# Ledger of designs, part 197: VHH binders against o75319

Target 1, 181 residues: o75319
Amino acid sequence: GNHIPERWKDYLPVGQRMPGTRFIAFKVPLQKSFEKKLAPEECFSPLDLFNKIREQNEELGLIIDLTYTQRYYKPEDLPETVPYLKIFTVGHQVPDDETIFKFKHAVNGFLKENKDNDKLIGVHCTHGLNRTGYLICRYLIDVEGVRPDDAIELFNRCRGHCLERQNYIEDLQNGPIRKNW
Short names: E, the ipSAE of ESMFold2; O, the ipSAE of OpenDDE; V2, 0.75 times the mean of E and O plus 0.25 times the DockQ between their complexes.

## First folded at step 13 (VHH; framework vhh_4orz_3)

Design ld8 (at its last look DockQ between E and O 0.91; V2 from the best seeds 0.79)
Fold by ESMFold2, look of step 13:
Structure ld8 (fold): chain B 181 residues (1-181), chain A 120 residues (1-120)
Amino acid sequence: as target 1 above (181 residues)
Amino acid sequence: EVQLVESGGGLVQAGGSLRLFCAASGFTFSKYAMAWLRQAPGKRREWVALITSGGRTDYADSVKDRFTISRDNAKNTVSLQMNSLKPEDTAIYFCAARQYPYMNTEYDYWGQGTQVTVSS
C-alpha cells in the first residue's frame, strides 16, 4: 500500500546530471497518498521531480523505472510528453543479462531518437542508488568503455550518495564485460 | 589551453608503413576516448579508429587489420600504426577527443591534422 519504502527518507531526491552523459538519477517519487506519512519537507512527488529537474536547467526525455511495482506513482502522473519505460529489476542481486540488455537497448534507442536535443534519461529504482547506479555504470563500462572506478566515482558524485552494495561494486570492478548481442 | 598536436605524417610508398602520434595537453587525458579521423581531397571527413578511456578499440572496416590505435596515459599520447598503406589512405589525419564515443555526438577537441600521402 502506502508504506514509505525503507530508508527512502535517507536519500537526496534528485542527483545532478552526470557530465558528458545523458543520465540523471533520482529516488522513486511518491504519489499524494503517501504524503500523510511524510513531513512537508520530506515530500517528493512526480511534480516535485519535474520542478527539481527544471531548476537544474534540464529536461527529461525518458524515465526508466527499475521497480517491480506501480504503487509509488502512476504513469499518468507524468507529463504525456515524457516517455516512460518500466524494466523490472530484482533488488539485492546483480541484475541478470536480460535486464542489462533491456537497459542498454532503451538507452541506445533514446540516443538515436534524441540525437538532436540534450534531454536526459531519468533513471530510478526505489532509492535511486544501487540498482540505478549499477545499470548506469554497467552501460558506461560495457558500451562507452569507461574504466569501472571512473564510472563509479562519477555516479557517486552526481547522485550525492555512494553505491552501497558490495556485490554490485565487485561485479562492476572485476566482473565480465557484458556483451548483449 | 587544450591542445592536440599530430605528428608522423609524410610521404610513403604503397605497401609501406607510418606511425602517427597525437600529443594531448590541457585536459584529463585518461578520462577521454580518443579517435583518429581522416579527410581525403574532395571527400567528407571519416572516422578511422577509436580507443576508449578504458582502452577498448574499434576500427573502420576499410582499415581493420592494417591499422592499430594505442594510447599511453603516462605520456598523454595516442598513436596510429598504419601498415600496408594504399593510395586510398592518402588524407589529412586528425586526432580528436570526446568522453563518451557512443553517447556524445560531437568531439570536444580537435588537432590541426597531419598529411599522409601514399604514392604508387
Scores: ipSAE 0.749, ipTM 0.884, lowest interface PAE 0.8, mean pLDDT 93
Fold by OpenDDE, look of step 13:
Parts: sequence; C-alpha cells; structure tokens
Structure ld8 (fold): chain B 181 residues (1-181), chain A 120 residues (1-120)
Amino acid sequence: as target 1 above (181 residues)
Amino acid sequence: EVQLVESGGGLVQAGGSLRLFCAASGFTFSKYAMAWLRQAPGKRREWVALITSGGRTDYADSVKDRFTISRDNAKNTVSLQMNSLKPEDTAIYFCAARQYPYMNTEYDYWGQGTQVTVSS
C-alpha cells in the first residue's frame, strides 16, 4: 500500500558523501502515489533524490536498495543510466553473512568498473540509517581495515543521524570480521 | 605542511637486517593506512607492506615472513622491520599514506624515500 513508513519524516532525505569514500546514504524515496499523504516539503521522490545529489555536485553511479519491500518506488522510476541493486535486508537484526557478502561484492564490483570516474554508491534502507549504516561501516571495517569507532563516527556525521540500533553498533565494535569472499 | 620522512636505510650484507622508519606530520595519522613501497633501478615501483588505520597488516608475497610493518600512533610513525635481506631487496623504499587502502587507487602522501642496498 501507500502507507508512509513510520518515522520516515523524521530523517533527513539525503546525507553527505563520506569523505574519501564513494558512499552516500539517504532514506527511501517514495513514488508519486505517496505524495497525497505528504506535505509538499515532506515529499522525497526518486526525482528529488537526484536533484539533491546534483545540488551537492555529485553523481550517483549505483543505488543499493536494502529495504525488505518493493512498494516504495520502482526501478523504472530511476534513470536508465544508474544501475539499481536490490538486497532484501531484514530490519532490526544484524545482517547475515550472505547479505554482508552481497553488499561487499556489489561495492567491489562497482569500484572495479568505475575507476575512471567519481560517481557515488547510493545506499538506502527505509530510513537510510541502521541497515544502511551497518553495511557501510561493515565494509569499511572489514575491507578497508578502518577502526570501528572511526567508521561509525564518519557515517553518523555524514548521514546527519546516528545509528540507533545497539545490536548493530555492538556487532560493528566487537563482532568478528565477516568473510570478504 | 604534510611530511613523510623515511630513515633507517643503508648498506647491509645478505642475510642481515634493517629497520626503516617513517615519521609523519601535518595530517591525522591515526586515520590513515600506511604503506611501504620500493623501486629498484630500472624496475617498476612495487608495493611491499600495508598497515590499515585499524592495525591490520598485509604483505607482498616476496617479503612475507621476512618483513614486518608496524605503527605507533602516539609518535606518528610507521616502521618496517626487514629480516633475512636479499640482494633483490635493494631499492629505494618509500613511505606512503592513504585513508582507504583498497577503495582508493592513489596515495595521498609520499615520502622522499630511503636507499636500501643489500650486498651479496
């Protein structure tokens, strides 16, 4: 249905590029059918996403959608030039190894194929915060060898909101490194 | 001003040991991965060792089990302990820094290098 996700309005639509990385996080854009339930200033469509990215003088090269539903927008709502990847990710629980691997693989593939540009990897879940933040931080920790606290701080600062789920934070800080292959 | 200054190079006989140091200044050292690279005359520059900001290490196959990279964030230094040195290890050794060692292809900062010569 066209039910607005809970607390969706509470989060900034788009974060900032994470310096030194190709990551940018945002909340889920909503297709036109949701607009009738929103004030004009609350609307955030796929078109709005691209406009906001452009305002930052950036360009999206890939969108990774971590939501566990397909009701928010359609891949057809995106420009054909921007690949769309769906990774169904269950909320509230630490992503499993398969999900983590899929994310890492997608990121690595993108980086390999986009060495000649500076396009961004846009990552979102519903709020673009917990699942999104976990997987981005997991990548930085596991692949780039970043200190967990540094990764978390960087993400929080750039997203404009802090990771909220303690189980995610705990896993990032104290959990094992996940397989990169 | 950003600076990376290498030291510890010199002449050593085969089978000997050297310890290289790199002193960093002008940037947040603890947030950067540090690497050692080397270039022999007439050869391509090659990666030797890496230590991430989180402290994980990685080595080229040619130096694995002989070389050890370490860092001291309190002193803003990275070191390379080189044991069982071989004539083929002769090169100019460079210290380099970059924040994300695998995501980015270029190093942000470079030292001027220090000469290591291993005689047979």
Scores: ipSAE 0.739, ipTM 0.882, lowest interface PAE 0.6, mean pLDDT 95
ESMFold2 (binder alone), look of step 13: mean pLDDT 86; pTM 0.876

Design ld9 (at its last look DockQ between E and O 0.93; V2 from the best seeds 0.83)
Fold by OpenDDE, look of step 13:
Structure ld9 (fold): chain B 181 residues (1-181), chain A 120 residues (1-120)
Amino acid sequence: as target 1 above (181 residues)
Amino acid sequence: EVQLVESGGGLVQAGGSLRLFCAASGFTFDKYAMAWLRQAPGKRREWVALITSGGRTDYADSVKDRFTISRDNAKNTVSLQMNSLKPEDTAIYFCAARQFPYMNTEYDYWGQGTQVTVSS
């Protein structure tokens, strides 16, 4: 259906580029059918996403969608020039090793193929916060060797919201490093 | 002003040991991965060792088990303990820094280098 996700309106639509990385996080854009249930200033469509990114003088090179549904927007709503990757990620629980690996693989592949540009990896779940933040931080910790607290702080600062799920935070801070291969 | 200043280089006999130091200033040291690279005469610069901001280490195969990289965030220094040195280790050794060592291919900061000479 066209139900607005709970608390979706409470989050900034788009964060800032994480300095030194190619990551940017945002909440899920909603297709036109949702606009009837939103005030004009609350609307955030795929088109709005790209406009906001452009306003930051950035360009998206990849979108990783971590939502566990396909009802929010269609890949066809995106420009053909920007690849779209769906990684179905269950909410509220720490992503499993397979999900983490898929995310890492996608990021590494993008970086390998985009060495000649500065395009961004856009990552989103429903709110662009918990699942999104976990996987980005997991990457920075596991692949880049960043201290967990530094990764979390960087993400929170750039997203404009803090990770909320204690199980995610605990896993990032104290959990084992996941395999990168 | 950002500075990386190497020290500890010199002449040593094969089988000997040296400890290189790099003193950093002008940037947030504890947020950066630090690396040692070296360039021998007539050869390309090659990566030697890396220590991430989180403290994980990585080494080139040619120096693995002989060299040890470490850092002291309180002093803003990175060190390279070089044991069992070989003539093939003769080179100018450079200290370098980059925040995300694997995502980014370029180093943000470089030292001027210190000469290491290993005699037969």
Scores: ipSAE 0.823, ipTM 0.910, lowest interface PAE 0.5, mean pLDDT 95
Fold by ESMFold2, look of step 13:
Parts: C-alpha cells; structure tokens; sequence
Structure ld9 (fold): chain B 181 residues (1-181), chain A 120 residues (1-120)
C-alpha cells in the first residue's frame, strides 16, 4: 500500500551537506501515489529531492537506499544519470559486518570514480536518521578516524535531527572498529 | 588567521634523532587530521605520517618503525619523533591539516616548513 511511513512527516526532508565530506542524508522520497495522503507542503517526491539538492548548489552522484522495502519509489523515478544502489539494511539491530562492508565499498568506489568532481553521495533509509546516521558515522569512525562523538555530532547537526536508537549510539561510541577492506 | 608553524628542524648525523613540532592556531584543531609531509630538493612532496582527529596513526613505508607522530589537543600541537635518521630523510618537513584524510584529496592548511638535514 500507499500508507505514509510512521513518523515520516516529523523529519526534515533533506539535510545539509556534511562539511568536508561527500555525504548528504535525507528521508525516503515518496512516489506520487503517496501524495493523496499529504498536504502540498508535506510532499517530498524524488523530483523534490533533486530540486532541494540543486537549491543547495549541490549535485547528487550516487543514491544509497538503505531500506529493506521497495514500495516507496522505483529507481526509474530518478534521473538516468544518477547511479542508484540498494543496500538492504534491516532496522532495529546494529547493521552486520557485511552491510557495513558493502556501505564502505560503495563509498570507496564512488570516491575513486568521482575524484574529479564534487558530487554528493545521498544516503537514506526510511527517515534518513538511524540506519543512515549509523552507517555514515561508522564510515567516518572506521575509515576517516573521527572520534565517535564528533561523527555523531556532525551527522546530527547536518541532518537536523539527532540519532535516536540507543543501541546504534552505544555501538558507535563503544564498539570495535570494523574492517574496511 | 590560520597558522601552522613548524619547529625543531636542524642538522643531525645519520643514526641520530630529531623531534619536530607543529603549533596550530586559528581553526578547530581537534576536529582535523594532521599530517607531516616532506620535500627534498628536486623531488615531489611526499606524505610521511598521519594522525586522525581520533588519534589513529599511519606512516609511509619508508619511515615506519622509525618515526612516531603524536598530537596534544590541549596545546594544539603535533609532534614527529624521528629516530634512526638516514641521509635520504633530508628534506623540508611540512605540517598540514585536512578534516578527512581518505575523502579529502587536498589539505586545507599548510605550514611553511622546517629544514631537516641528515649528514653521512
């Protein structure tokens, strides 16, 4: 069905580019069939996503979709020139090492292929917060060597919402560094 | 005004030791990865050592086991302890800063360098 995801309206559609990184986080865009349940100001479609990125004077070069479902929009709803990658990430539990590795691999591949531009990696789950924040922070901690609290603060500030899941926060703060390659 | 000021360079005989210092000001030092790079006359500038904002370190193969990078966020300083120095370590040594060493291909800030000369 076309039911609006729980609490989806409570989150800002798109965050700000995380300074010094190639990351921008957003909530899942919803295809037009969802819009009959939304006021005009509540709509956030795939087209709206790209317009909001353009308004920030930025350009997406990759979208990483972390949702475990395929009902919100189809890759065909995106401009042809923007690569799309789905990394099925089950919610509520700290992502496993395979998922973390896939995310790191995707980021690394993007950086190599886009070393001559400044395009962004857009990352989303349903709300663009918990799974999205965890994986971005895990990358910053494991690959870039950022302190956990600094990674979390940067993500929270740029997303415009704080990470909510305590098990994710505790794993980021106290868990082991994961293998990168 | 951002400043990175290196010190501690000088002349030393092969096999000797030297400690370089880099004093930083004008930016959020503890949010930056810090690096030492060096440039010998007629050669490209090369990376020597890295310490991330979180304190993890990495070294070029040519200096691994001989050099140690460290940082003091309370004093906004980075140090490079150089042991078992060789004539090929002769270079101008630069302190440099960038936030994300893997994702950022360029440094935001550079020092003016300090000369290290290792005699045979």
Amino acid sequence: as target 1 above (181 residues)
Amino acid sequence: EVQLVESGGGLVQAGGSLRLFCAASGFTFDKYAMAWLRQAPGKRREWVALITSGGRTDYADSVKDRFTISRDNAKNTVSLQMNSLKPEDTAIYFCAARQFPYMNTEYDYWGQGTQVTVSS
Scores: ipSAE 0.765, ipTM 0.890, lowest interface PAE 0.7, mean pLDDT 92
ESMFold2 (binder alone), look of step 13: mean pLDDT 86; pTM 0.873

Design no1 (at its last look DockQ between E and O 0.95; V2 from the best seeds 0.82)
Fold by OpenDDE, look of step 13:
Structure no1 (fold): chain B 181 residues (1-181), chain A 120 residues (1-120)
Amino acid sequence: as target 1 above (181 residues)
Amino acid sequence: EVQLVESGGGLVQAGGSLRLFCAASGFTFSSYAMAWLRQAPGKRREWVAFIQSAGRTYYADSVKDRFTISRDNAKNTVSLQMNSLKPEDTAIYFCAAKDWPTLYGSYDYWGQGTQVTVSS
């Protein structure tokens, strides 16, 4: 159905580019069928996403969707020029090694192919915070050697909201490095 | 053979300016991000400035608005214009290359460094 996700309205629609990276996080955009359940100022559609990104003088080069459902919007709602990748990611629990690997692989693939531009990797889950933040930070820590606290701080600052899940934070700070390809 | 050769270092008075150059060879320069790092005596090496292959630049807070990094792909060079120099800027400055568009992580190639000394 088109039930608005819990607490979805509480989060900023789009964060800021993470300086030194190609990441930007945002909450899930909702297709038109959800608009009747929202006030005009609460609406955040795929079109709105791109408008907001443009307002930041940025351009999306890839969208990674970490939600565990397909009911929020359709890939067809996105411009054909922006590839869409779905990585079904269960909420509330630390993503498994396979999920982490898929994310890392996708990011590295994009970066390898987009060295000549400055397009962003847009990452979102439902709120664009916990799953999104974990995987971005996991990448920065495991692949780019960033200190866990620095990665978390950078993400929180740029997203405009802090990671909420203690199990995610604990895993990032003290958990094992996950395998890289 | 990959080479990064720094030049332009020297002694300068506080408030003065220097321009460092790095000449690269042995790899596809235009595909690499370039950076300047520095190491002062008794201190850890620190990042100073970074420029992507696509041209975006980043600066450490300590040098922002004073230093400017630029690149010339036709000449395979990266430069660091250093203005309003301070004694705290005294260090060996290194040119480094990275085959990656991100600021974080390790570099692939390093120069030998050039000494910059700023006197009071």
Scores: ipSAE 0.847, ipTM 0.913, lowest interface PAE 0.5, mean pLDDT 96
Fold by ESMFold2, look of step 13:
Structure no1 (fold): chain B 181 residues (1-181), chain A 120 residues (1-120)
Amino acid sequence: as target 1 above (181 residues)
Amino acid sequence: EVQLVESGGGLVQAGGSLRLFCAASGFTFSSYAMAWLRQAPGKRREWVAFIQSAGRTYYADSVKDRFTISRDNAKNTVSLQMNSLKPEDTAIYFCAAKDWPTLYGSYDYWGQGTQVTVSS
């Protein structure tokens, strides 16, 4: 069924643009069928996502969905003008090199095509925190040369929640630079 | 051939203002992000201000609210208005360009630099 993801209510729906980047992170939006299980103030639909982005005076140009399921919303629930990309990413473990490469390739492709505008890449997993934070930080470290601690601090501050999984944090801080982009 | 040529540097008293200019040629200026960086004697080069081709700007904390970066795509120039100057702003200022919209990472092209000296 349409059960609310564990701890999903505990996270802010949408973060802030990460300064100097094109990233914004958010938790998974939930389609209308989930709303009977939510108090009105807890609802966060695909429409709510876009309203909150507009309230920040921002515009999404791509959504990267890192979840391993299709049950939360359908790509058809998104405006036709916003490209959608699913990258199936296993939870609870550091993403493998293929997943990291797919993410980097998508980000680089978007940035090349959007040099002349200011549109954002929206990235989410279920909570918009651990998998999302890992891949964004991995991109910033490997591709843009940001120091691990600086990437993590930037993500945490802009998401409004700190990365929680120690294995992700350890890999970002002490793991090798990956040259796959 | 690509060229970035800085101008407008000089000697100014603390509290004063100065405007730097960078004239660009040899590439499609309107599609490049532009930046100013500076290097004081004995110190590492540091980023000062950044402007995307689409116009969004970012500033180092040390210069925020005092410096303003702007670009003129019709004239292929980027400028840096520097107000409330401090002796700590004394440095060689470099114009830089990259064909990428984000702040971090390296630059493709560099100017020769222009000296700014702020006296007490």
Scores: ipSAE 0.717, ipTM 0.864, lowest interface PAE 0.8, mean pLDDT 92
ESMFold2 (binder alone), look of step 13: mean pLDDT 87; pTM 0.881

Design no10 (at its last look DockQ between E and O 0.85; V2 from the best seeds 0.77)
Fold by ESMFold2, look of step 13:
Structure no10 (fold): chain B 181 residues (1-181), chain A 120 residues (1-120)
Amino acid sequence: as target 1 above (181 residues)
Amino acid sequence: EVQLVESGGGLVQAGGSLRLFCAASGFTFSSYAMAWLRQAPGKRREWVAFITSAGRTYYADSVKDRFTISRDNAKNTVSLQMNSLKPEDTAIYFCAAKDWPLLYGSYDYWGQGTQVTVSS
């Protein structure tokens, strides 16, 4: 019973490293059981993710999964050397302060441990766009002092798709700076 | 005592080249990211080039393909090779350091700056 998420085929599988950061965004990879509903060129498995990252001459050092369910793939489908963290993030509404804090904490912990390498933090929700873009931009704005419009432009360009949810965009542009701890 | 000391600034003709140096002391240089920033009269300070401790480099669009940042961990120096200089590159250039791998955000240490003036 695994169905392909709505509109999942419409999005590029993996974006590009966001320059000056350690972020790369992608849509949720789908484990092998989903592939019987996909044409070969539509497949995007956990293995495909790592191959595409390697093709960019990059390396993942952490995956942050913003979805609630484990039905898309299991952490066991990932190399054991790559840490995996799930942060449940509700869709359609601006993430709450607890979710934002968990994301900031995870990112800062990774950056502290990985100062001397160049590994990326991979972030995904279902489509790798709205929740993913919101939390990445919120981090850049609140923690790194990036101007909202610059963060949004950088994410959109590197993801290859623009943030779609107006409430997220409005909150990033006009909402308050969130507490970092 | 932490010090960042810039050198190599001066007057140069448009189209010419100049190399800036920054000598660092008082901290574990090889673990820090290094940057060059500049400030022209009446303008805000802007980043120019950034190099992580792992050696990945970033450049502002205005200097991309003309400037090259590099580091020498044995000598505790960072340098900025500036080619094809334009009058708009005229500014005070600052060396900066931080113990964090991202381009954005504040720096922990700053030099006093060195003047670069590019004449027509």
Scores: ipSAE 0.631, ipTM 0.830, lowest interface PAE 1.1, mean pLDDT 93
Fold by OpenDDE, look of step 13:
Structure no10 (fold): chain B 181 residues (1-181), chain A 120 residues (1-120)
Amino acid sequence: as target 1 above (181 residues)
Amino acid sequence: EVQLVESGGGLVQAGGSLRLFCAASGFTFSSYAMAWLRQAPGKRREWVAFITSAGRTYYADSVKDRFTISRDNAKNTVSLQMNSLKPEDTAIYFCAAKDWPLLYGSYDYWGQGTQVTVSS
């Protein structure tokens, strides 16, 4: 169906580049069929995503979709020049090791192939906050050795919203490091 | 053999300027992010400036708008223009290289460092 996700309207559509990284977080864009249920100013389509990124003088090089459904938009709605990766990620619970690994692998692959540019890794779940924030922070902590609190603060500041799920925050702060390979 | 050789350090009065240079060899310079870090006596090493292989720059808050990092891939050099120097900028400055294009994390190669002393 084309039901607007709960609380979707409450979140900024697109965050800012996380300084020193290639990450940018955003909420899920919605395909045209959702527009009839939204006010014009609430609409956020795949096209709007790219326009907003351009307004920041940035460019997307990869989109990682962490939603657990395919009903929000189609990969065909994206430019062919921007690869799309789906990682089905269950909400509300800490992502499992396989999901974490898939994310890390995707990020590492992108970075390896894109050292010669500044293109961004766009990451989103439904709200572009909890699952998105967890996995980005997990990467920074596990791979880059960033202090958990610093990673969380950096993400929150750049997304314009704070991680909400206590179990995610707790796992980032006190949970074990996950394997990187 | 990988080498990073810093130069340009020295004694300067507060408010003065210095330009540090780092000459790199032994690796594919253009593919690496470069950084300047510094360590003052009794303090931890801290990053000062970072430049990606693509040319994006980042600065520590303490040096922002005073320092400028740049690179010349044709010459395999990275520079740090330091203006409006302060006594608290006194430190050994290190050039470092990182293959991974992120500011955070460890660096792959290090220079021996060059002393910068700013007198009050």
Scores: ipSAE 0.857, ipTM 0.918, lowest interface PAE 0.5, mean pLDDT 96
ESMFold2 (binder alone), look of step 13: mean pLDDT 87; pTM 0.876

Design no11 (at its last look DockQ between E and O 0.89; V2 from the best seeds 0.76)
Fold by OpenDDE, look of step 13:
Structure no11 (fold): chain B 181 residues (1-181), chain A 120 residues (1-120)
Amino acid sequence: as target 1 above (181 residues)
Amino acid sequence: EVQLVESGGGLVQAGGSLRLFCAASGFTFSSYAMAWLRQAPGKRREWVAFITSSGRTYYADSVKDRFTISRDNAKNTVSLQMNSLKPEDTAIYFCAAKDWPTLYGSYDYWGQGTQVTVSS
């Protein structure tokens, strides 16, 4: 169906580039079929995503979709020049080791192949906050050795919203390091 | 053999300027991000400025708008222009190289460092 996700309207469409990283977080863009249920100013389509990124003088090089459904938009709605990766990620639960590994692998692969440019890794779940924030922070902590609190603060500041799920925060702060490869 | 050799350090009065240089050899310079880090006596080493292989720059808040990092891939050099120097900028400054486009994480190569002393 084309039901607007709960609380989707409450979140900024697109965050800011995380300084020192190639990450940018955003909420899920919605395909055209959702527009009839939204006010014009509430609309956020794949096209709008790219326009907003351009307004920040940035360019997307990869989109990682963490939603657990495919009903929001189609990969065909994206430019062919921007690869799309789906990582089905269950909400509300700390992502499992496999999910974490998939994310890390994708990020590292991108960074390895894109050292000569400044393109961004766009990451989103439904709200572009909890699952998105967890996995980005998990990467910063596990792979780049960032202090958990610093990673969380950096993400929150750049996304314009704070991680909400206590189990995610607790796992980031006190949980074990996950396997990188 | 990989080498990073810093130069340009010295004694300067507060408000003065210095320009540090780092000459790199032994690796594909243009593919590496470069950084300047500093360590003051009794303090932890901290990053000062970072420049990716693509030329994007990052600065610590403490030096932002005063310091400028630049690189010359043709000469395999990275520079740090330091203006409006303060006594708290006194430290050993290190040039470092990283085969990764992000600010965070470990560096692959290090210079021996150059002393910068800012007198009040």
Scores: ipSAE 0.717, ipTM 0.868, lowest interface PAE 0.7, mean pLDDT 95
Fold by ESMFold2, look of step 13:
Structure no11 (fold): chain B 181 residues (1-181), chain A 120 residues (1-120)
Amino acid sequence: as target 1 above (181 residues)
Amino acid sequence: EVQLVESGGGLVQAGGSLRLFCAASGFTFSSYAMAWLRQAPGKRREWVAFITSSGRTYYADSVKDRFTISRDNAKNTVSLQMNSLKPEDTAIYFCAAKDWPTLYGSYDYWGQGTQVTVSS
């Protein structure tokens, strides 16, 4: 149904661009049908997402949607034509190597095609925090060589909320570097 | 063959200014991100400033508001204006380039470095 995702109201809608990267994280935007359950100040629609990005003087060039469902919004509900990619990512468990590879491949492909502009990769799951933070940090650690604690600190600061799931944090800090050939 | 050649280093009193230049050849300069890094004796090499091919700049906190990176795609040069120099800015400064738009990770090409010495 059109139930507001659990704890969704507790999170800032959109983070800040992560300096030195092309990433920005946000919680899932909710299409108009959800607004009956929201106060006006609680609304965060696909249009609101794009307005907030413009307010930061930024532009989205890709949206990576990590949710398992299409019930929150559909790509056609986006106010502008922006490439959209869904990567079904299991919640509550550290993503498997195939999911991590797919995310890295999408990011690398985008960066190669967009090296001459400044467009951002928007990444979201339901709350834009745990799955989103894990995959962004995993990319920064494995591909860009960022130290785990620095990647986590950067994500937390720019998202405006700390990663919550301990198994994700432990895997980022103590797990091996993943070389997805 | 690729070359990055730094110049403009020297000895400067604290509070003074220097401008470093890096001349690039052997690759499509306008499509590369450029950086300045520095290494003091006995210390780890650290990035100082980074400029993307599209002109977005980033600075290390230690030099923010004192240093300015800029690029001239017509002349294939990147420069670093260094103002309000401090003794802790003393280092060999390296120019580096990569064909990738992000700050982190490895660089494809490196210059030989130019010495900057700031006396108290």
Scores: ipSAE 0.705, ipTM 0.867, lowest interface PAE 0.9, mean pLDDT 92
ESMFold2 (binder alone), look of step 13: mean pLDDT 87; pTM 0.874

